# Designs tried in a protein design chat: VHH binders against Uncharacterized protein MJ1128. Part 3

Target 1, 280 residues: Uncharacterized protein MJ1128, of Methanocaldococcus jannaschii (q58528)
Amino acid sequence: SQPLYSENPVIQYFKNPKPFTVENVNMPVTYYGTICGKYIGYQITPHNVNEEARKCFYKYFKLKDKNPKEAERYLKRGLFLTEYLISQADKETAEVDEKNITFIVWRYNFEFPLYNLSKGWRGALCQAGCLKTLYLAYEATGDERYLNYANLAINAFKVPVEKGGLLKIRIYKNKSYYWFPEYASENPPYVLNGFITATLWIGDFGNKTGNADALYLYKEGLKSIKTFLPMYDAGDWSYYDALGHRCNKHYEHLHRLQMLWLYNKTGDEIYLKYYKKWRE
Below, E stands for the ipSAE of ESMFold2; O stands for the ipSAE of OpenDDE; V2 stands for 0.75 times the mean of E and O plus 0.25 times the DockQ between their complexes.

## First folded at step 1 (VHH)

Design a6 (framework vhh_enristomig)
Fold by ESMFold2-Fast, scan of step 1:
Structure a6 (fold): chain B 280 residues (1-280), chain A 127 residues (1-127)
Amino acid sequence: as target 1 above (280 residues)
Amino acid sequence: EVQLLESGGGEVQPGGSLRLSCAASGFTFDDYAISWYRQAPGKQREWVSTISSGGSTNYAESVKGRFTISRDNAKNTLYLQMSSLRAEDTAVYYCAKEGDSLAEYFWDLYEGTFDYWGQGTLVTVKP
């Protein structure tokens, strides 16, 4: 069968970047075309910019001793894209449990009609990618400024979606669980893959830096993944979201690999069982 | 191929000390942050300590002041000196090198999705 999510141009779109420039530098661009009758077209997104920046930093680390000249090119591009992300970040302060939390978030400058998201929407996958990009810039340079921005990015996961952040409380059997929505709204679709990736990358940041908030968020995220995982089980396949949409082949493969990532990180055999259960 | 091999575990009395070692091969040891994790019976793995390529160290709150992570780049070896051991420290201890997370966006790079783990070494703090 053909699940409704397969009609999503963002999910179905083959990334083929067209040149846009910022300060005469070619930017990664994503083509969204038309979504639910609205033309979105070509967009520079914080998600694709952080992807390209991370790729550049990994190339830099790989090449720095073998080809220093080429490594320097990747470092310069990665840093330019990281500075672009910093320039696009919205710095906000929200009151949570009688405390003021200052954080940064990245917003998309176009609407996303598939999930009724207005221009300015945000998401946990993009946020975690920007967090990882800032940390990689810190590793590459030793510049504490990047680490300071990364700490502000973590704070967004402590702030409710309703207050401009990326924390959503999800209820199951009268208990509250943390969620970090890939498409943030007051009633998000609870997309599984983006939440798993965000949780793991928050954990990686916590482990590398000792950031207590990141470690706590990671612990809570893991509880949520384990608790809600059965809701994403379609028997021989997995669901993409909490709305009952089955994965396409690409996202099914991602879910299977994420089960192996979770098993690798936690040693909990429940993830290995889902990896074996979700077959083609 | 990345290989990590832990050793030095064993039984110890409360308040005792042990030194764990992790022999690493298959990657440029000097260039990577490397971590110790542990897993107690029936529980998920928890982070214990990390040492950066430059020698900066971080510790889980439960082990601060009792454990010391160090590295010997000439021997490609990571160490964990454990002192003032408590019953709660009983676990299998794992050496870990972080994998490349870019693989999720490129199917031909998916081998990088995993942290590289050793076999583990058991530490039992007997009352």
Scores: ipSAE 0.005, ipTM 0.368, lowest interface PAE 10.0, mean pLDDT 83

Design a7 (framework vhh_8pnl_2)
Fold by ESMFold2-Fast, scan of step 1:
Structure a7 (fold): chain B 280 residues (1-280), chain A 125 residues (1-125)
Amino acid sequence: as target 1 above (280 residues)
Amino acid sequence: QGQLVESGGGLVQPGGSLRLSCADAGFTFSSYEMAWYRQAPGKERELVARIYSGGSTNYADFVKGRFTISRDNAKSTLYLQMNSLKPEDTAMYYCARGSDEEYFYQLLSGEYDYWGQGTRVTVSA
């Protein structure tokens, strides 16, 4: 069995606990159970923390004019979780094309046997979710500190996986394409849904801030989605990854929604065609 | 309730122009991503143009070079300048407010509370 809270919450979950106490520490916990014969158990992950924080900020924006007192509760929780994410971020510097790039990245504190990932693995979906969370905290508060962290988070997508970042070059017909792997490794499974979401959230950040790197990454990501989309076509159904695993009903529904999302964001009719082709 | 009000639709001949307006009676217009969608009879609702709070824009390929989206944050108003109109542009045009991922899923249903009621554009001889 795993202890869920074996350490002092004020110290372990928040590096600057000044605005928060143990009475306010209530972390999202996810049960991973056993994966490929290995017990992973209960985990607090940067992915699930950013998901909860984003939901809190969305509730805040929706309620702030109609129910300010309830909105304030969501704002405080969202900011608490955002500060936790900042406290868990690893600040790194890598040399890319003879230039030093400083970035922050989030690592998982457990192995993921399904894709042969060692403890400390990272992923583009989690990274993009943390980026989105930092930007939402900036929108909610006007605090430039959150925007500064968001700019460091976007830099991870400029750094190759081999150098600690989240950029993977995928080769097709002797041409290079950008990929942002949900499960980063030297030979990632190229999971489609996480790459689509990461690309769209990078684009949203670029469009809202004018960050030139984010806009370029978004453009390259969209090119990759369009180029590799046929490889995920199983006829009237879709593949989850490049390893030939078919989607279950949940991920098939997600892929169909993502085709509509891509169509709405780009106007490119190819996405509407795949939406209609892939069944419920 | 949706607080978006579209106007400026009408009937024009092919090659004509129209300017659509969307007034936001709600709060913090400047913080929202805004979009124009359209829906022709018997078809899905489709994105025409999008503008972000910082002023960046995206256009559907079928309107690129002909339509221009813009916003006036001081007046809480979104615009769509439509030039070189074609019969294929005939549709009900909807203004939409979207600021986050949760609302994205609702935008696809056509039931979202941030949609306006629409303004009709007819392009015919």
Scores: ipSAE 0.006, ipTM 0.249, lowest interface PAE 9.7, mean pLDDT 80

Design a8 (framework vhh_8pnl_2; at its last look DockQ between E and O 0.09; V2 from the best seeds 0.00; counts 0 for: pae O 7.2 > 2, placed apart)
Fold by OpenDDE, look of step 2:
Structure a8 (fold): chain B 280 residues (1-280), chain A 126 residues (1-126)
Amino acid sequence: as target 1 above (280 residues)
Amino acid sequence: QGQLVESGGGLVQPGGSLRLSCADAGFTFSDYAMAWYRQAPGKERELVARITSGGDTNYADFVKGRFTISRDNAKSTLYLQMNSLKPEDTAMYYCAAPSSYDELWEYFTSGGHDYWGQGTRVTVSA
């Protein structure tokens, strides 16, 4: 059963909206405080919103057969947050190889001084998370509207960062590799975990939908991960980014888990190597 | 689920051979590590063999060179050649593929699952 856009319960609620506040919907708000002398304060980020949305969908899928009433609650919230993301997405068009690519992208409404990012910056991890969220919404509802947005979201990964997208070409030994920067800029820090996660989620989308672009991007992403992993090796620890920042315990743990995920998925021994090498 | 289909099981005498097949209909086959598991009655499911996306293989200790895991990426098919079968090899044999990223996350953090076929029964008896 594929509900039409007009039949989507969330959309129906918006046709005759009652006044509501952020408190009514319990939006995920992140407090950033002061970063490098700049007060950032409280922010609603597309990253946190998609994360919460995904969690809701996961719970929905887990509960839908066991406790439909409770499941519906999570579904409603997930869909609400998804609709919020849709409303916050920017639609762009860029020319790539003499072809126009239309895509949607999510931007942060504040500067990020740590990496010298101006207000409106974007990132591949967030993008991929939103992509995943949209697809989960599609899986939950059958509403192709979500899939259509997902297809627009994936296009951002085909567009160079310099043209507003999330593709960065990274050179190693005179070869070109794809990178999807968690913090998109002319000189990104090349954060590893964000790239890995984005790559995996792109792959998931490709495998689920058959989207050729996603499948291609996934393969290129995996090549890049394997190629650049040694650069993130700090011995019995890993680097967070290409700038030489070491992981904290949280991200070290994440890197190790990602190694396990990648090993489990691909079987490539290089991932097992670093899983064993790195410690927590 | 249900995208993996095992075949090739059956009844065989000790010392006999079987070739199991697993057809993958729902994944980018070439990108995944694949594995064979088995579960005997009253026992836990156990890994039999694994093959990487690149073709490297690993075997459980009980295999002792008797089984060979292989894959045909063009056909999206996984194989398990089983030679010198023993009564102890009697079990339901399952083909396994990795789950999605989110499911893998759950698997490694709170417990998840791989994708499984329905299995194919192998019975080794005189």
Scores: ipSAE 0.015, ipTM 0.324, lowest interface PAE 7.2, mean pLDDT 86
Fold by ESMFold2, look of step 2:
Structure a8 (fold): chain B 280 residues (1-280), chain A 126 residues (1-126)
Amino acid sequence: as target 1 above (280 residues)
Amino acid sequence: QGQLVESGGGLVQPGGSLRLSCADAGFTFSDYAMAWYRQAPGKERELVARITSGGDTNYADFVKGRFTISRDNAKSTLYLQMNSLKPEDTAMYYCAAPSSYDELWEYFTSGGHDYWGQGTRVTVSA
């Protein structure tokens, strides 16, 4: 069971609301409209929630020494959204190579027709965002409970997609590579931008905490980014996924930012090459 | 978690020169790469020039030898010397040293509104 207490007064406030009460807080939404002829509409997703929570924590850290009253408002909101995410996580155990792995995972409550995903699907970008949110909550409060959840969240990346996790093995020239699919399924579309971001956020977590699994997953993710990057070259633009969908302007810009970041992080000239090539 | 402040922009004739500077108010200047970006109205922000902590430089193809990025570690200042300026160089110019991938991601998701400084305007009149 969850602890009923925290020494941090802000955390205590959110852990002990009155039963059957309503909190007057704004929840973030995304409007998906119609996807491949199916109306999806407005959705509250763990992706939206972790993005808003992260923004709140960034503002807290920026303001805490300059305007403590406003900073506390952002801390309170960030922690509320983090507790919402915790309440929505599914805790699972899977057997992988004769070992049991316990993990938590976040799911979407709607179908995603572009990639033929049924309700309850999950994705590595969302998962890595929730991981980041949990770490930021730990960093803001020192409350080890958030770090414990983050360690459970990282475990999902060790569990194959086929067993409810977020690890997909991708084959290239008869060799196996790790992939963390943004849209997890038996045959995922291998969306590039989400894999890059998930890999980098896993690495950041590993570097900040010393989590050995995160550091290993990060190294494997970097190998895969480099190995598969040429498959996303569309001649005049880049591909969004491995299904041949070209990026729109927005995601082409993101790919260029990611190439430049990876060049700065790794020193590998392949990333500078594609940054220059995918420009226009 | 430093604050970068750009200066040195202004109005200049075609063929003229400007030197942009970027002050590193709380940033450890010598530790990693720094860059100049530019953004014209209605266009995406694009890399202009980059310099590593080891002094290696990289330039966008449109620079064509006209710009020089440099750093003065004693003054904690990054420079962009811009020569042979053309009307197409008209833009807001930003110095950047993203401290984390989080800042890059938030720039992307916010459309650039929340995470980069104010920049310095360069106008090259015809």
Scores: ipSAE 0.403, ipTM 0.768, lowest interface PAE 1.8, mean pLDDT 84
Fold by ESMFold2-Fast, scan of step 1:
Structure a8 (fold): chain B 280 residues (1-280), chain A 126 residues (1-126)
Amino acid sequence: as target 1 above (280 residues)
Amino acid sequence: QGQLVESGGGLVQPGGSLRLSCADAGFTFSDYAMAWYRQAPGKERELVARITSGGDTNYADFVKGRFTISRDNAKSTLYLQMNSLKPEDTAMYYCAAPSSYDELWEYFTSGGHDYWGQGTRVTVSA
């Protein structure tokens, strides 16, 4: 991420920063350029912000005993970005299976024409990254407020996309499977790498906190990865999504790393099979 | 923050044997599944063998029957016994750190090798 001031007039903000102010702060920015004929340009997104915040917290944990002053610089920046994420979250309540679930989600302020997404779209990869950021802030500070927000973020994965959340039921051979779409819609592209990452970060949250919902979502997510994995097989290569787009070398490398990770964590030979089959 | 240290590599003739060791300098060794990987020059990194915290083992087909992975949780040490070595086994051998998916994601985004040890070189030649 290139550091830029939030007041730069060429940058479209994720949201109006009011009531949170970001004056004179170097914010992470992504250049999207033109997508399917529409100029998206420079954006500050919840994805960029959570990525930068997590990197700051990892640096803090690495340096806290070796270089406390440098560690405190990273902690301060990570917490600032985490508070920014909290200020940008949408708090919603939905009825699921006759129960009200309160959750928080992060919405993008621009359309994403590649997958026909209107402004206000959300995604499981961004959501899981924000969940991880909140948990890392809790781990760094002991402040239970961050853990409380993390629990609200996990709740979004229990709520159907149609009701404002990030759960999509995917049907295979007349059976229902959980999916957490990287690009959420009623008919999502079912991007594989983002779903794997979201599932694994949900699992890490469940394992570290004992959150029963996160552990259940993780179990269902692993089941879905295994069930749908053959649909992403393009022979000696992998598909990026369920629309038949082949990976570029960068995302093929990620899929291979994810297969190896899943094999090492589960012992399931299906992951080793695809790791070996999909070329570098 | 902890460091895995691989050792035991060297030069050996075809048909020879080597035992690799991986010492866990600072992690909770007994809680995690551990693995050996290898990477030959100009080739991708590949899984050689895996062992669970309980001792269950899995092997790549190309080493099955020749290599044995084992662990000593009391000594925080992982071993790879390599028998009937072939020129094709020539590679840098790495043990996998007990790691989070966060470390894998950072490796993917940065191109770093922070979640791997330094490696130990095995050369099989006459």
Scores: ipSAE 0.375, ipTM 0.745, lowest interface PAE 1.6, mean pLDDT 83
ESMFold2 (binder alone), look of step 2: mean pLDDT 77; pTM 0.781

Design a9 (framework vhh_8ghr_2)
Fold by ESMFold2-Fast, scan of step 1:
Structure a9 (fold): chain B 280 residues (1-280), chain A 129 residues (1-129)
Amino acid sequence: as target 1 above (280 residues)
Amino acid sequence: EVQLVESGGGLVQPGGSLRLSCAASGFTFSSYYAIGWVRRAPGKGEELVARISGSGGSTSYADSVKGRFTISADISKNTAYLQMNSLRVEDTAVYYCARGSSPLEEYLYWFESGAFDIWGQGTLVTVSS
């Protein structure tokens, strides 16, 4: 079986990218090379941009009292990357249950043949990372504009995938469960790690801001994680997605860490059970 | 319960030696985890002084302690150690063990972001006459 992501040589990160510079600033670049016979090459993605911005904000918070000069450098980079994300966001309005919901969402400007995704695809992990980046920018600056964008980003999780959002209803034993697909489509691969991270970051946003929608989405997400967790059990190992792809060592390690994070957040012993069951 | 418990701290004279222990419970050391020792001195920020992969193979050290400190892991005892030799007054700090991902870059990312979720309670090391 073909390894995904961290064992796939197609996906690499460059710290000093030469092909992409925006406003005389080096951008984080992902090298996709060739996927399923199609050359994707070098891409600036909202996922890698939010990752770098979050890293910059965390360094800023850590250094701001100890090394203000270095902290300011990280703050400026984090804010530049946050403004880049805002500039790349699509602002949409969808009708859901006879109500109009306005949201922002980040779409990728290339196709992703691995999961048959056409140009313009979106994903819950990227969306949650952008949400967290906006909230961190708000914490760093006190600028309510970032919080307003964060509220629009959370709204995307209330909108069905078929209407441009990131909510997928997953049916199990004639019951409906919320899912936030890392690779959004009408029939997504139901990748576990991205859904767990998105759910936890939605919850963190809800807890910090009191946003009722975020708290509700978090509750529904936790219910779904618990319900579907056994589907990802391959015995002493875990599945990456609902298509039967086994994790490589990197994603197995991530799933184990996520079980500990879920246990720390919920106190539910089921997560310790899977942490101990899945081998290291 | 996932927990890291430090022991072995105390008062020691300059030039002396001390061995810190970090006992893990609720998870098993493996090639997928790394254990690091982070210290915090009064008035200073946190410094990652040493890191070891959970398999015990890969180690890294801060320049301030390189050649004086040795990190090791006993997989059978699920315990990591920091052997501190040629101790200096500036080594005085509270020492914490922290768990992270085994790839060094990922471990450093979580350290620098302040986002380790599994920390010990800390053990005080005082180097004075």
Scores: ipSAE 0.000, ipTM 0.179, lowest interface PAE 13.4, mean pLDDT 81

Design b1 (framework vhh_8ghr_2)
Fold by ESMFold2-Fast, scan of step 1:
Structure b1 (fold): chain B 280 residues (1-280), chain A 128 residues (1-128)
Amino acid sequence: as target 1 above (280 residues)
Amino acid sequence: EVQLVESGGGLVQPGGSLRLSCAASGFTFSSYYAIGWVRRAPGKGEELVARISGSGGSTSYADSVKGRFTISADISKNTAYLQMNSLRVEDTAVYYCARDQYTYDWSGEYFSYGMDVWGQGTLVTVSS
């Protein structure tokens, strides 16, 4: 889910080379500019931070045996960013089906006018990225603390959006389906790419750890992807969301890749069908 | 179950050719999975010889085999191949087919987790 708004933030960074630091460490920054008439500007977001941290851990795993000195630099940065994410997480407890579920969730500290989101909004793609970042930190260090936080992050997908979590029930033909909204609200836009990514990353976590909740959420997410996929078919192209916005070339490419990933994970011919149907 | 099975190894003289096959089951070759050929000779570490990804058909080779080895994949047969030409004594090794499980971030950037599924290996001996 790349922002639909974009400007080159590198220009601002060179004009002010340390505008965005935490403990004198340069942070990843996203330039949102103006969205639907509202100035959002430059932001440090949990989404950009978890993405930078994941990239650092991927480089660490690739380099640890070939270039240990360079690998250590990536590990240190990845862990710093992971600790920053932990410090920014909101720890909540919600009652779901007469049980208390404790979870952590990441909220954006600015409004997102494109989907009428007030300050404090959250999203499943960001949440799944933070989950993956915590698990990668666990893999890199063996520190069970990161795995414990990852388990708290997965719990957010069990909690309804209305109760502060990231589970939205989507109704189709009088049946209930799980959804994990990239832009969470009572009436989310049902963005397809973020939901597919969150579902796959939840599944990866479940498979690697044996977490039963993650495996169940993955199973329900796959059912939803299959059920609602035809609603995102615009002929030889795909829709970005349930509001009728057509993909740009970047998101169309991502949807096609996601169809191949889903086909490989499930063996279900519906995904191969849409991969072939949606043009490059 | 997820499995990779190699075949095509054997004894060949220097300058000869062999074609290794890697048959996959339980998953499909695609942009999500890359296939690599990794070799290990006695007293040497593991060397990634060649790699192919499904998304762009992109291939890469170790400098030691460039121009001599060619990796390919037949998606319909779910099989990857390593065509080895102009074989040298130093190519003697056990050759493993391995799945490079990788992911894309939301930007489409490739990130490899490394090899997660390995075949049993096939021996290639280059000797007179």
Scores: ipSAE 0.007, ipTM 0.205, lowest interface PAE 8.8, mean pLDDT 83

Design b10 (framework vhh_7ocj_1)
Fold by ESMFold2-Fast, scan of step 1:
Structure b10 (fold): chain B 280 residues (1-280), chain A 126 residues (1-126)
Amino acid sequence: as target 1 above (280 residues)
Amino acid sequence: QVQLVESGGGLVQAGGSLRLSCAASGFTFSSYEMGWYRQAPGKQRELVAAITSGGSTRYGDFVKGRFTISRGNAKNTVYLQMNSLSVEDTAVYYCAAETTYEWPSGDYFTVEYDYWGQGTQVTVSS
């Protein structure tokens, strides 16, 4: 199914500072059903909104020369969803190393009992997806407002989870390593796939914009991936998280693809080793 | 967390009917293509039926006219109605959803049916 489009609401919200509304738009809705005995039900999440927005922008870029009319439909849908994400962002300031860092984060409006997360939880995969969505909106429009929001989104990865951000320090052999938790808490489950994706998307942003913070976070993230990767080795299979849960076939396939992506990006043979070791 | 949970399998006599259900959670169900696959002992997994987000369907040649795939977006569920069952339909039936992988550079591609349920056994006796 292609994204639904409404030209008038998109123009109104994008170029008119009226209060944002979604009443006349087909929003991506995620069904969570019941988790650990609690009914979560149907939710509009920043994660699935940013996913659909990115897909719209990719369609726009592919079609803009081949089918401009259809391309414009995707562009306006993507921009509408991007403005929705901006309207839902929490702008916060935290003191880190005696300096104030202003950032934006996206918080989920429901609890997530599987990982003991209270309403208002945030995650690095969602954050990186919103970052990428903002950057794609900037590429599509040339509007520096989107780039400015993207820079605020990257700042969240510089702020500790305990202070409202997405940076978690993970200790190994008395050394400190950066982590960006997909499910942020004081004791996160250290989900591997979301951390790899967030690290790679932060790196892409840094490389495309020259943002020094993003490039630094990327280097630290790569160091952490390499250091902790052996802990996710279950033999001929991989672990989903640091709690000993084995991947299902989907996440195993994703981990294998991520090893190839990391190998292509870094040239480091450790990633090719795990790609070959972990079987489909 | 993405989950696909099959139900409705069981033992049935040849000529009978079964309705399989697959409850999906953790993703935007209405936007994804859903499919049913089956695997008999010692054989490769094969496509039984698929349904797009828009409701278009396709079937494996061996089940056309006997099976019907449908979806209920309000319930996040895909169904397989299996009529005129034969012994050859005996297999584990798997629910699957298409998967979209996004490259770090920002492009994406679809790998069909990479989200899988655990399967439900269908046994047809003579």
Scores: ipSAE 0.013, ipTM 0.399, lowest interface PAE 7.5, mean pLDDT 83

Design b11 (framework vhh_8pnl_2)
Fold by ESMFold2-Fast, scan of step 1:
Order: structure tokens, then C-alpha cells, then sequence
Structure b11 (fold): chain B 280 residues (1-280), chain A 124 residues (1-124)
């Protein structure tokens, strides 16, 4: 059956006195306001839903022994949001290198004019967040159904953007590098933070499950991060994307933290160098 | 992370407005979910509003339509605009950072960092 909120129900079709609910449950929303002259407004997105769900699962794990009743409340909310994500997923099959790959992917039900994205756009950060959410639901419940969905979500990173997936090949000095674009298109802006997060979470999934595709994607993602990192160096600061947009303070701090994460996971001194170079 | 410092509380008449601020005076790791909680005399702490780094928000039913949570990422400051204040809004208001990024690229929920609170009194 079709989802209850498929077409911007908050702005165009909402009739309930609680404007951000699904089945009378308060939903996380993102306020986009007006972007490049187009009013986008308030949206329930797979990105903010997976963020809230992950938050609920981590709170459940932290409180499970300390406050079991409060932990159970977070588990129920996390599972509700996870089931909502599953209901919103598109299950697709694409031919890649003469093989059929079945995957699930989450599409945004509104346009994003800043990067010329039409309704139905997708992104690697959102996808990796949904992957992480499904794995956390599996970890919390032992229900293999969540792990099966997580394996389908990882497959989207094997499928080119042009075929409905989240793999973009980025060329540098006549060599091909994997990229997982936060804002997927034929010519994506190559946002750094979302790619790093997606790569790290793919790697975490591979390490926890032994999924060979995830481990390979992680290896290729790390190669790309190292290769392209100098292009994001603005001196004592960093660029947000490959279009020359400088980070605000929030994203600069995130990039610095991500350099520390990469250094701790890989031992590669290049990440410690950028952590120290980019100012607080 | 460092510490949270709330300000902007005070005494207002019913129907009045206040704007609370929370500065992350010692935080150096900048991607966390920020929240406002309150605790009325004789009651437990309750969530008022939450805001994520991208600007998405959640509100408790009892403040929806009256309160607005916002953040200024350049100033590392969280705000709560409180309109149409009622006597039952009288409470100590607390800023909380309730999740942070881990060194492993995962989010860990933590209520480890709370401010000292700012007092709001709605009375004549």
C-alpha cells in the first residue's frame, strides 16, 4: 500500500491538528524554507527520520541496564521510525557489469534547487544513515529482517547514479575513483562531509557483518578521500564541496572531527596533518 | 565537549515573551543534537524542543505553536523563542547536548552535558 504521507502532506494536504505526525506519532521535520526563490517549507525526510531513529537506538543501548522503562520507550520509537523508513524505501533492480543488482534506496519527495535536484533525488549520507538505522534495529531486536534490508541498502552504493543508485565515478589524472554523493546527480557538487560519513558507516557495517561488498566499497572510499582531500584545503580552513564553497564554523568542526576519525581508523598521518592544519 | 551556559530567563506576565539562549562555551566537537528541557517545581524534567544540525525540529505538544527552537551554527548558540507564555510554563529551563559524534563515525547518545539552567517565571 502507498505511504500515508507521499506528497508534501505538511504543506499541501495536511488536515490533522498535529501537523507533523504519522499515525498520530510526532515525526522529525526539516525546515527548508525558501531555496533559490522556491518555497520548500517543512518536510518529513528519510534523512531526519533516520537521524532520530539512530538517536533512539543509541539511547536505548545506553539506558538498557540503567533505566529499562525509559530505554523501552526509545526502542519503540526507534522501531516505529525504522518501519516508516522501510515503508518509504524504493526497491529496484539495475544491470551493472552484466549482472542484476537488487537494492533499496530512499528518494526525497521534493526538489532541491540549490544543486538543481529534481523531485525524487537521493543521497549517500541519507542512504548510509538508513543503512545504519537498519543495522541498529537488527542489533536491538535480533530480527534478521532488518539485516536483510540493510544488505539491500548497501547494494545501492554498487549501482551508478545514472542507474538509480549512489555510485559516482570521479576522474583524477586519468584514474577512476569511487564517490558516494550526498546530493546525487550526473554532476554532483562532491560534498566532502557526507562522503566521509557514508564511507565510514559502510566500513562499520562491513566490519560488523563481514559483508564483502561493504568492505570493498569502504576500501575504495578511503582511497578517494585520501586522493581528493587536498582539493578541500582552503589553508587554515576547509571547503564544503568541490564548487569552492567555504565551510561555516559548524561544518569546519565536523571536518576536523572527521579527520580525527579517519586517523584513528587508518593510522594515516595525512588525516592528523589536516586535523592540525584546519583551525578550531 | 565543554559546557553549556543558558541565559535569557526572567519574570514575565501571562501572554508575554522571552528568548532563551544557550552557548556551547567549551564545546570543540561540533555536530550534536541540541535540546531544551524544563523542570517545574515538584515535577520531573521534560523535553520542550529539540533541534538537529540541519535545522529539523521536534516540539512537545504543550508548547507547539507557541515556542520556536532555532540555532546559529556560526555562533554555536541555541535559542528558544517563547511566545504566549502561561503560568504553567514557569520552570527552570535547561540546555542539553544529547548526542555527539564518536571517533568511530557513530553517534553516541549522551546527556553528559547539561547547563546550570535559566529560570522562567510567568506571574504578575
Amino acid sequence: as target 1 above (280 residues)
Amino acid sequence: QGQLVESGGGLVQPGGSLRLSCADAGFTFSDYYMAWYRQAPGKERELVARIYSGGSTNYADFVKGRFTISRDNAKSTLYLQMNSLKPEDTAMYYCAADVEYSLYGDFWESYDYWGQGTRVTVSA
Scores: ipSAE 0.012, ipTM 0.178, lowest interface PAE 8.8, mean pLDDT 81

